Miniprotein binders against q53ft3. Designs and how they scored, part 113

Target 1, 195 residues: q53ft3
Amino acid sequence: MFGCLVAGRLVQTAAQQVAEDKFVFDLPDYESINHVVVFMLGTIPFPEGMGGSVYFSYPDSNGMPVWQLLGFVTNGKPSAIFKISGLKSGEGSQHPFGAMNIVRTPSVAQIGISVELLDSMAQQTPVGNAAVSSVDSFTQFTQKMLDNFYNFASSFAVSQAQMTPSPSEMFIPANVVLKWYENFQRRLAQNPLFW
Key: E = the ipSAE of ESMFold2; O = the ipSAE of OpenDDE; V2 = 0.75 times the mean of E and O plus 0.25 times the DockQ between their complexes.

## First folded at step 12 (miniprotein)

Design he7 (at its last look DockQ between E and O 0.70; V2 from the best seeds 0.56)
Fold by OpenDDE base, look of step 12:
Structure he7 (fold): chain B 195 residues (1-195), chain A 97 residues (1-97)
Amino acid sequence: as target 1 above (195 residues)
Amino acid sequence: SDRERLIIKARMAARWLRLALELARQGNTEAAKAAIEFAIRLLRRIEELATTPEEEEIVEQAIEAAQEALQLLEQGKPDEVEEILQEAIELLEELIQ
C-alpha cells in the first residue's frame, strides 16, 4: 500500500504492519537523511473519507522513541516529501504508535503511517518545517526521486523466462511501474502541488 | 473510551468494505481482496473491544460475511460479492448506532 524513499537509497515498498491500521518503515543511519518521500503504491487507494497520517520517530537522548507528525498522504495527495534533518531536537507529542511494542535499533529511525479518518486527521497539527515549501525545489527533488526509483526498479527487471520461482514473494510487472511513473510525471507537470 | 474506539474502527471497516465493493465492480479483484483483508483486521480488533454479547454477535457475523466475500473473489465470482459485502456493511452500521 505504501512506499518510502530516501535519496541515494533503495526504495522501500514492504512496510511492516504493526497494527490493523499502522505501517512502519525503518530508516537506518537516519542522521544522514535530509528528506524522505512517502507515497502510495497505487495498488489500493484509501477508502473514501480516509487517509494516512505520517509520523517520524527517532531516539531521544535516553534512547526512547520520540514520534512527531510530519504530515499526511491521501488519495488526492498520494505522495509527500518531508524534511526530517531538523527534527532531531524536538519534543515528542502524543502519537498513535505509543502503545505499540516496536523493536528499535540504535541509529535507526522510523516512518510510521497511521490510516485514519480524514476528519480526525484535520484536527492534527504537523510539526513545523517538515513540509517542503518551495515549488521549484519540490519539483526538482520529486523528479530526482522518481528517476531514482525507476532506475532502481528497472535494474531488477527480468523476463518471465528468467524468473526464479519464489512462491513466497509477490512480483510487479515492469510495465506497471512504468505506467505509474508516467502518470505521476503527468500529474506533477500539471500541478506540482498535487501532493 | 472503548466504545468510542469501537465506533471509529467500525466506521473505518465499513469504509474499507465499501471500497472493496467498488473495486470488485471495477474488476480489480486483487485490490478488492486487500481491502476486505484490511476490514477483517479491523473487525478482529472490534471483536476485542466488544463488551456485550450482541456486539460480539454482530462483529462475528460481519467477519463471516467478509470472509465469504474474500473466498468468492478468490473463486473468480465477483458478481456474487456485492450482496455479501452489503450485508457486512449493514451489520457494521448497526453496530455504530
Scores: ipSAE 0.355, ipTM 0.756, lowest interface PAE 1.4, mean pLDDT 83
Fold by ESMFold2, look of step 12:
Order: structure tokens, then sequence, then C-alpha cells
Structure he7 (fold): chain B 195 residues (1-195), chain A 97 residues (1-97)
């Protein structure tokens, strides 16, 4: 139902469900991450009157999780960009994840999403200035992600003369990836929020 | 309290089932099934929070109705789930009172 995106990394679309109404994404090498995008995949909307509270967690010096509210996603705002670089030394906040058994390593941060009634969400206050709404910053972040994905995919390109038959494996022509990149880039320039 | 937590989860489960009903009417069977699955997970938690025989009976019936609706959707019978989903929603509304 949710996706999580970091510049220079592949999109995560398979959140770990840790409770009936709570989902997490792992963020390895979290100290190199400055921004994260949380969004709805579009496969299923929230029911009317519900939405998602988005949290960030990192381990403190003792390996204990420190959770901070970043903001919200809803049917009316199905994606949001959050700045997390300043939060890695911040103090924790009230959060709904503290009673759950979550598998975690000390070097991995997490994005948590709590699916809640909108009335419950209205009582919560995000950590100041975590949400980023600047279209120019979002566009630059997205462009860097596009370049990284294209460079990664292209590094696996082979000519027909280099191919070995593999009937159980699916292949994608390299020019399909290039066409996608060019189309996405054009659409991003026209409307940075189209995706 | 456990009663307060039960009521909140019952309200959430009812909203997931209302969404499932709307999605089934639209022919979006896969999304309707997913909404019912979310509701069932909430109902399992409600089952753990129930403290009276009346609450336990109501949540058991709601789970059975939701599971039957899920089975009908898997069989390609979305037109047959409306009454069953409405029954489950009514049970949750009774539980909230």
Amino acid sequence: as target 1 above (195 residues)
Amino acid sequence: SDRERLIIKARMAARWLRLALELARQGNTEAAKAAIEFAIRLLRRIEELATTPEEEEIVEQAIEAAQEALQLLEQGKPDEVEEILQEAIELLEELIQ
C-alpha cells in the first residue's frame, strides 16, 4: 500500500507489517540519507476518515530506538518528502510503536507508518520543519534518483552477441529503459509532482 | 483502557469494511479483498481486547462474516458480498455502543 524512496536507491514497495495497523521500511546506511519520500502506491486507498502518521526511527548510542513524528500521508496528500538529516541527533517524541516487537539491527533506521483515524492524527504535532514541500528540491532529488537508476540498469546492458540463452529468465531491451528515462524526465520538467 | 482501544479498532475495522463494499461494487475485487484483510487483522486484535462474553460473541461473528465475504470474492462472486459485509459492519457498530 506504501512506498518509500531515497535518492540513489531502489524504491521500496514491500513494507514490513509489524502490527495490524503499523508498517515499517528499513533504511540501512541511514547516516548518508538526508531526505526520504513516503507515498501511497495507489493499489488501495485509505478508507474515508483514515490516514497515515509517518515516523522516523534511528538507534541511539546504546542501540535503543528513538522515534520522531515526521508528518502525514492521506488520500488528499498521498506523497510527502521528509528531511531526516537533522533528526539523527534529535530527541524522541510520543509514538505508537513502543509496545511492538520489531526486528532491528543497531545500524539501521526505520520509517514507520501508523494507519489511524484522522481525528487521532489531528492531535499529533510533527517534529519541526521535517516535511519538505519545496518543488525545486523535490525535482532535484527526483532527477538524481532517475540518473542513478538509469546508470545502474545500464551497467547490465549486453549486446546480442554477448547474450547466453536463458529461457527461464526475462529480459528487457536496454532502449526501453532509456525511453522510460527520457519520458519521465520530460514529464518531471512539466509537472514535478506528476508521479 | 482495553474498552477504549477496542472501540477505536472497531471503528477502523468498520471503515475498512465500508471501503471493501464500495470497491466490490466498483468491480475492484483485488482491492476489496485487501480491505477485508486489513479489517480481519483489526478484528483479531479486537478479539484479544474483548473482556465480556457479549463482546467475544460479536467479534467472533464479525470475523466469520468478513472471512465469508473474502471467500466469496475469491470465488468471483462480488455481487454476493454486500449483505455479508453489511452484517459485519452492523456487528461492529453494536460493539462500539
Scores: ipSAE 0.670, ipTM 0.887, lowest interface PAE 1.0, mean pLDDT 80
ESMFold2 (binder alone), look of step 12: mean pLDDT 86; pTM 0.861

Design he8 (at its last look DockQ between E and O 0.69; V2 from the best seeds 0.70)
Fold by ESMFold2, fold request of step 18:
Structure he8 (fold): chain B 195 residues (1-195), chain A 97 residues (1-97)
Amino acid sequence: as target 1 above (195 residues)
Amino acid sequence: SDRRRLIIKAKMAARWLRLALELARQGNTEAAKAAIEFAIRLLRRIEELATTPEEEEIVEQAIEAAQEALQLLEQGKPDEVEEILQEAIELLEELIQ
């Protein structure tokens, strides 16, 4: 039902169901993550009058889990981009010299989604500065994903003269990947939501 | 309280079953089955919260109806689920009273 996307990483589409109404995605090495996209896959909508509350869980300086409400996804707002860099343990300091000695926390955090009645969600207040304008941030995130895919695929390119025969394997000419990349970029620039 | 939690989950289960009915009518059988499965998970939690014989009987009947609807969809019989889904929804509305 849900997806979770971080720039430079593979999309997660298989949330772990941890309760009848709660779902979780793991975020390893979360300190390197600035933004997370949470979205509806489109396979099943919420029932009318329901939606999803989106939470971020990270360990504090003592390793204890801290859950914070980031915001919501609904049928009317089926995707949202959240900035999580300002929510992490030990991130802020009133004294710049003290920040260098901050004990690093474990590298795994979680995104949680709680499926709820809209009336229950209306009484909840997300943490400030978590929400980001979805269109501009999504376009930037998607462009980075396209660059990453192209650079990865290109790193395996070989010329025909360098190719070792392997009759049991299929191959794709490198220019096919380049043409796909250029077409996708053009379509994204024309309409960031074309997909 | 257990009664308040039971009512909230019953409202949610009823909404999932109403969605399942709409999806089945649209021919989206896979999504309809998923909606019923979400409702059944909520119903099993409601069963744990039930404290009176009336509540226990109503939730048991709702589970049986939802399970029959799921089985009919598994058998490729989406046209046969409307009455039994409506029965389950009415039972949940009784729980909410």
Scores: ipSAE 0.728, ipTM 0.905, lowest interface PAE 0.8, mean pLDDT 78
Fold by OpenDDE base, fold request of step 18:
Structure he8 (fold): chain B 195 residues (1-195), chain A 97 residues (1-97)
Amino acid sequence: as target 1 above (195 residues)
Amino acid sequence: SDRRRLIIKAKMAARWLRLALELARQGNTEAAKAAIEFAIRLLRRIEELATTPEEEEIVEQAIEAAQEALQLLEQGKPDEVEEILQEAIELLEELIQ
């Protein structure tokens, strides 16, 4: 029913069912993980009015599990990306997994999925900044890339008076770069998927 | 409370069975079976949460119906599953009331 993906690792498609409504994936070497993707396999949808609450658990300094609600998956949103790197120092939240005898090694974290009624899910508040929209992440990356390029290119800008004659070299006016930047930003703002 | 948990799980089980019914109608037998299996697991938990003989009886009947539906799907008889699943759903609705 569920899959779990960490970049650079094999996809996990066999969650351990730990309860009638709860599934768990183990994440070894979790400290090296920045993002995790949780997704529905597409084999079985949620029943109407149901979804999955996605939790992250890691052992604290005392070996006690710290659980945090990352977000949700539903039939309407069958996959989600979560940033977990910043959560490793976070405070625990209430969770439905109780004192489950999950074999925990200090280096292994867990993704827990609780299948719940949507009404119950609506009452839960995910930890801030865990849920990463793919579109938002792309937009942010693109903007950072654009800014980086503009800053880089602009650092080489010289006035005509400052130019050393180099007849063998081609020069592009800085205004062309700026114009391109502005146009690209406009297009991106209009449609993040214009490319 | 245990009663609240029972009701929530009963609602969930009913929803799984409804999904199973729809999947069976669509000819998605494997998904229907899986949905029924989910419902049965929930029903087993409800059985543990039941506190009255009436609740226990209702849950037991629902489990039997769900199991029968699963068997029928395994036998390639999806057309016969609808009535049985509907019975199980009605039993759960009775439990929720």
Scores: ipSAE 0.772, ipTM 0.928, lowest interface PAE 0.6, mean pLDDT 88
ESMFold2, look of step 12: ipSAE 0.674; ipTM 0.889
ESMFold2 (binder alone), look of step 12: mean pLDDT 87; pTM 0.870
OpenDDE base, look of step 12: ipSAE 0.704; ipTM 0.904
ESMFold2, look of step 16: ipSAE 0.719; ipTM 0.903
ESMFold2 (binder alone), look of step 16: mean pLDDT 87; pTM 0.872
OpenDDE base, look of step 16: ipSAE 0.708; ipTM 0.905
ESMFold2, look of step 17: ipSAE 0.696; ipTM 0.897
ESMFold2 (binder alone), look of step 17: mean pLDDT 87; pTM 0.868
OpenDDE base, look of step 17: ipSAE 0.693; ipTM 0.898
ESMFold2, fold request of step 18: ipSAE 0.713, 0.653; ipTM 0.899, 0.884
ESMFold2 (binder alone), fold request of step 18: mean pLDDT 87, 87, 87; pTM 0.872, 0.873, 0.872
OpenDDE base, fold request of step 18: ipSAE 0.765, 0.765; ipTM 0.927, 0.927
ESMFold2, look of step 19: ipSAE 0.693; ipTM 0.896
ESMFold2 (binder alone), look of step 19: mean pLDDT 86; pTM 0.866
OpenDDE base, look of step 19: ipSAE 0.718; ipTM 0.909
OpenDDE base, second read of step 20: ipSAE 0.743; ipTM 0.919

Design he9 (at its last look DockQ between E and O 0.58; V2 from the best seeds 0.60)
Fold by OpenDDE base, look of step 12:
Structure he9 (fold): chain B 195 residues (1-195), chain A 97 residues (1-97)
Amino acid sequence: as target 1 above (195 residues)
Amino acid sequence: SDRERLIIKAKMAARWLRLALELARQGNTEAAKAAIEFAIRLLRKIEELATTPEEEEIVEQAIEAAQEALQLLEQGKPDEVEEILQEAIELLEELIQ
């Protein structure tokens, strides 16, 4: 359902589902990360009236997780870029992941996605410095990230006849990735600030 | 409160089931299955939150309906799924009231 992309790293398409409505990506060596892209894979849309609240978690000086709301993804806004480099300090807010026993390593941060009702999401306030605001730099960055993802994904493309049976793995058809890419490009061309 | 949580999850489950119905109609069987699976996970949580025998019964029936719908999709019978999903949605709406 969700993907996570860090520049210079492999794309993550397998979120850990930690609850009925919550997904988590691990981000090793998070101190070197400036921006994270969270996006829908295009396989399963949100139900009508639902979306995803995106959170970032890092360990504080005591090793306790600090969660902060970065922003949102929806069917209308299926991807978002977040700046996390400036979020390494601060007080945590109330978050939906607080009660979860998520195994953490000190050098590993987490991106959490909480699937929620849009009405509930509207009541939440993201941290102010997480949103990328410059249109031109943002467009260039987004295009680079998209190209990186597409190139990475396409490098693993095989025909059905070439597939090796792996019942433990989920597969995404190449046409889904392509369709997502094309849709994203179209939206970006129409409004670079659609996110 | 637990009741508020139950209602929120019931609303969410109903929305997933409605999505599943639409996806099934569109012939997107795999996505429909996934949507139903999400609903079932929510339903199981609702079952844990239920405090009355009536709520427990409604949730149990909704789970059974959702599971049946999933089986029908696996059998390649998407046309038969609509009625069952609608039943499950109605059961959830009863919980929300």
Scores: ipSAE 0.540, ipTM 0.838, lowest interface PAE 0.8, mean pLDDT 84
Fold by ESMFold2, look of step 12:
Structure he9 (fold): chain B 195 residues (1-195), chain A 97 residues (1-97)
Amino acid sequence: as target 1 above (195 residues)
Amino acid sequence: SDRERLIIKAKMAARWLRLALELARQGNTEAAKAAIEFAIRLLRKIEELATTPEEEEIVEQAIEAAQEALQLLEQGKPDEVEEILQEAIELLEELIQ
């Protein structure tokens, strides 16, 4: 039902269900992560009147899990980007995960999603500045991706005079698209914010 | 309290079953099955929270109805699940009262 994406890593689509209404994604090497995207896969919506509260958990200096409410995902807002780089020193908030979590390896954090009634979610306050405007980040990424693709593909353009009769039409060899895809994936893996 | 938690989970389970009914009517059998499975997980938790014989019997019947609906969807019989899902929803509404 949920996905979790960190730039430079493969998307996670198989959350661990830890309770009847709670799901978790592990984030190994969490100190290198600045942003996380939580989204609904689209396979099943929330029932009317329900949604998901999204939490971030990391171990504190004593090795105890510290949970912070990042924000929400709902049918009306099925994807959200959260900045977590500044949260690793914050204090915990009230959370529904209770004593379910045992002490974990200090290098592993978690994203928790608690499926709840919307009325219950409306009374919760996220930790400040965790939510990032997904429209601005998505728009910037999309614009840079399109510019990158256009510039790369255009450098290999072949005129119609070199291919088939259609003088006003330019053609691009199919392998150029593959090369762009491979380069883009490699750059994204090396620098998630290269855009 | 256990009673308050039971009521909240019963409300959530009923909402999952209402979604399952809607999805089944739309022909989205796989999503309907998933919604029923979420409801069953909530019902099993309700079973743990139940403190009276009346509550225990109602949740057991709701689980049986939801499981039968799931089996009918697995058998490719989505037309036959409406009454069974409605039965489960009515049982959950009885728990809430």
Scores: ipSAE 0.684, ipTM 0.892, lowest interface PAE 1.0, mean pLDDT 79
ESMFold2 (binder alone), look of step 12: mean pLDDT 87; pTM 0.869

Design hf1 (at its last fold request DockQ between E and O 0.44; V2 from the best seeds 0.67)
Fold by OpenDDE base, look of step 15:
Structure hf1 (fold): chain B 195 residues (1-195), chain A 97 residues (1-97)
Amino acid sequence: as target 1 above (195 residues)
Amino acid sequence: SDREALIILAKWAAILLRKALDMARKGNTERAKYLIEKAIEYLRRIEKLATTPEEEEIVEQAIEAAQEALQLLEQGKPDEVEEILQEAIRLLKELYQ
C-alpha cells in the first residue's frame, strides 16, 4: 500500500503493519538521511474521505522515540518528500503510534503512516520545515536516482576483450540494463507511482 | 493481480471498520454507520475476488458482522458494536496476514 524511498537506498514497499490503520518503515542510519519520500504504491487508492498522516520517529538521547508529524499523503497527493535532516533536534508531538514495541537501535529511525479521516488530518499541524514538495518533485527525484544508478552500473561496463574470468560472479549484459532503464523511464513518465 | 487486490481491499476494509469502531466509541453514530457501509462495499468487492471456499466464508462472515454492527447502530446501541466490529476486523486480517 505504501512505499518509502531514501536516495541511495533500496525502495521499501513492505511496511510493517503495527495496527489496522498504522504502518511503519525502518530507516537505519537515519542521521545520514536528508530526505525521505513516502508514496502510495499506485494500486487501490485511499477510501473516500481518508488519507495518511506521515510521522517521523527518532530516538532521543535516552533512546526514547520522538515523533513528529511530517505531513500527509492523499489520493490527491499520493507522494510527498520530507526533509528529516533538521528534525533530530526538534520536540516531540502528539502521535497516534503509542507505545508500540518496535525494537529500536539508536541509529534507526522510523517513518510512520497513520491512515486517518481527512477532516481529522486537517486539524493536525505538521512541523514547519519538513514538507518539501509534491509529485513533480518526486518524479525529478526518481529520475535523478535512476540516472545515478544507470551511471553507476555503466561505469562497470567492459568489453569481452576486457573481461577477466570470474566464475563465481554473474554478469548482466549492458544492453539488458539499458533496456530496463528505458522501460523504467517510459513507465515513470506515464505514472510516477507505477510500482 | 487479483490476489494483491484482494489483500489491499481487505486492509482498507479493516481500516474502515477500525475507524467505524472509533467513531462509535466517540458517539458519532452517523459517521460510524457511514464507514461501515463503505467497508461493506469493499467487502463485496473482495467477495468477487475470492477464489477459495475459505476466503468466501471469511468474507461472508465479515459482511454479516458488519451488517449486524450497522443494525445495532441504527438501533441506537453503539456500545454493543465493539465486539462485532473487532470480529469483523479479525476475519479480514485472516485474508492478508
Scores: ipSAE 0.773, ipTM 0.913, lowest interface PAE 0.5, mean pLDDT 87
Fold by ESMFold2, look of step 17:
Structure hf1 (fold): chain B 195 residues (1-195), chain A 97 residues (1-97)
Amino acid sequence: as target 1 above (195 residues)
Amino acid sequence: SDREALIILAKWAAILLRKALDMARKGNTERAKYLIEKAIEYLRRIEKLATTPEEEEIVEQAIEAAQEALQLLEQGKPDEVEEILQEAIRLLKELYQ
């Protein structure tokens, strides 16, 4: 149903369902995370009239959860980028994840998604500066992620003449990575929300 | 895959029924009826994807429960739908574990 992505980490697609309408992703080592992407998986959208309220939770110095509303995902906006770096010392907000969620460890935060009626979501106010869903900000984040991936993969490139046989390893021709990079950049420039 | 679609549809249907129950508890009968009608649409899609007798029986029972809840709301009996909707939700949970 939902995915959660942090730059430099594997995408998470298996949220912990803590209620019929509530889903949670764990974010270990959350203090190193500046942005998180939350998005809809698959081809089956929210039911008509519904969407998702997205929350960030981190443990305070006592291990108590502090929840903050980041923003929303909907059928009209099925992915969103949220800045969380400034929220790790912020105030909590009203939230639907009461005693159902507990703190797991001091260094693990959570992203919570509560499926809500759109009318109910209209009454909710996200914390300031959390939603980074403008086309420019989304494009900048994804460009940095693309550049980082390309640079990292390219640092392992060798020519045919430099290779020695290594039957226990798999190799990818460098032109495959370049082709993917160029195609993704083109698609991103045409539509930053092509996901 | 069809099984993945069935599971996602079952989760959406359970959410719709949970929200319908919440609306019935608040006395918002018209919104509760709307949400049950939408849940039935999802249940019919699940019915088309079901491939085992167990899945077919579960979705049939869930449809019957949702339809009964809808009738009770139309009869002005919102306080009688709680157990019926909770049963429908329980049935849907059996589909997605």
Scores: ipSAE 0.725, ipTM 0.894, lowest interface PAE 0.9, mean pLDDT 80
ESMFold2, look of step 12: ipSAE 0.699; ipTM 0.882
ESMFold2 (binder alone), look of step 12: mean pLDDT 88; pTM 0.891
OpenDDE base, look of step 12: ipSAE 0.755; ipTM 0.909
ESMFold2, look of step 15: ipSAE 0.704; ipTM 0.887
ESMFold2 (binder alone), look of step 15: mean pLDDT 88; pTM 0.892
ESMFold2 (binder alone), look of step 17: mean pLDDT 88; pTM 0.891
OpenDDE base, look of step 17: ipSAE 0.767; ipTM 0.910
ESMFold2, fold request of step 18: ipSAE 0.711, 0.692, 0.715; ipTM 0.887, 0.882, 0.885
ESMFold2 (binder alone), fold request of step 18: mean pLDDT 88, 88, 88; pTM 0.890, 0.890, 0.890
OpenDDE base, fold request of step 18: ipSAE 0.763, 0.763, 0.769; ipTM 0.912, 0.912, 0.914
OpenDDE base, second read of step 20: ipSAE 0.762; ipTM 0.913

Design hf2 (at its last look DockQ between E and O 0.69; V2 from the best seeds 0.73)
Fold by ESMFold2, look of step 12:
Structure hf2 (fold): chain B 195 residues (1-195), chain A 97 residues (1-97)
Amino acid sequence: as target 1 above (195 residues)
Amino acid sequence: SDREELIVLAKWAAILLRKALDMARKGNTERAKYLIEKAIEYLRRIEKLATTPEEEEIVEQAIEAAQEALQLLEQGKPDEVEEILQEAIRLLKELYQ
């Protein structure tokens, strides 16, 4: 029904359903995440008159969830990119070079999707520091990511005549996926908009 | 696959019925009827995809419950739909459990 993508991580397509109308993705090590993409999977859209409100949640100092509305996905905008880097508790107080005795512990945040009537969603206001990208940005990013992977992987293709197992099939060396993953991560770290 | 499509349709139908129940509780009978009618459309699509006797029985019972709730709302009996809509939702959960 829904997908969740963080740059440099495998896409998540199996949300935990916590109620009939609520779906959750776990985000481990969330303090290192700056953006998330939320999108609809499959061919069955929201029912007419409905859409999804997208939330970000992190645990407070007591372990209680703090939920913040990031924005929406709808049939008219079935994918969106949200900035979460400015929404984390205590983010401004952490200085890695000046806080030698502070150990940052990995923790799990959540992306929540609540299916709502569009009338109800029209009364909701996202937090002001969340960035929302158009559906065109999602499809453009996805296409460029797929083009990048395809061009990289296909440059290593060898004919089956050079291998024993299945002469009627072409293959690529198994380490091509790792090389692509490493290159993509490096380029994204240098320029998140290189695509 | 047809099984994956059936599961998604069942989840949408359950959501529609939950929202219909909320509208009935608020006294918005017309909106509740609309949402139930939409849920029945999804149930009819599930009916075409059902391939086992268990699936066929579940979807037929859910359709009957939704239709009974709709008739009660048309008769001006919104207070009587609570248990019937909750039963329809429970049946749909059996399809995607």
Scores: ipSAE 0.727, ipTM 0.892, lowest interface PAE 0.9, mean pLDDT 77
Fold by OpenDDE base, look of step 12:
Structure hf2 (fold): chain B 195 residues (1-195), chain A 97 residues (1-97)
Amino acid sequence: as target 1 above (195 residues)
Amino acid sequence: SDREELIVLAKWAAILLRKALDMARKGNTERAKYLIEKAIEYLRRIEKLATTPEEEEIVEQAIEAAQEALQLLEQGKPDEVEEILQEAIRLLKELYQ
């Protein structure tokens, strides 16, 4: 039902179910993680009137788990990006998963999803700066990716006069790459979720 | 797949029943009833997806338990629904554990 994604790592789609309404993903080597994406799998949505509260757990200075509310996922917002790097030094007393028998290792953090009624979720206050605007983050990521590709491709650009005959190779005009880039930018601007 | 859908539906139904139990404990009878009704809707969907006699039996028993709980709430007996709802949840877990 839920997925968890860390950049550079395989997507996790099998959460540990620790209660009927609670799911946990393990994040090994959590100190290297800046952002985490939590999302619903493309299956059956939340029941009407329900969503997911997303928590992050890391060991404190005493090795005890500290749970913090990052934000929410809902049918209206089925994915969210959270910045967790700034939270690792924080303190907290919340333990929504504390009563659960969760195996913990010192180097492993956890993402917890608690399925809640929407009205109950509205009463919860996420920690500051954890929730990244999904649209803005996605747009920024996409823009960086596009720029990276464009820069990479452009670095190989040569004029026809500079070309050495290579009949076995195919060449793409630089203007084609530029046109693609511009078209993609336009589509992204119109609808960041056009795909 | 139908099997994957059945599992997801069963998990959602269990969640709904757990929330109903929580509401019943809090004395929010109307909300508990609503959640049970929703769970029954999911159970009916699961019933259509069941392919084995065992699954059919489990779903049938879960529906009966949910209906009984609903009736008890309608009768003003919220204290009596806990065991019934727990049993329904247990039954549902057999579908996806």
Scores: ipSAE 0.768, ipTM 0.915, lowest interface PAE 0.5, mean pLDDT 87
ESMFold2 (binder alone), look of step 12: mean pLDDT 89; pTM 0.900

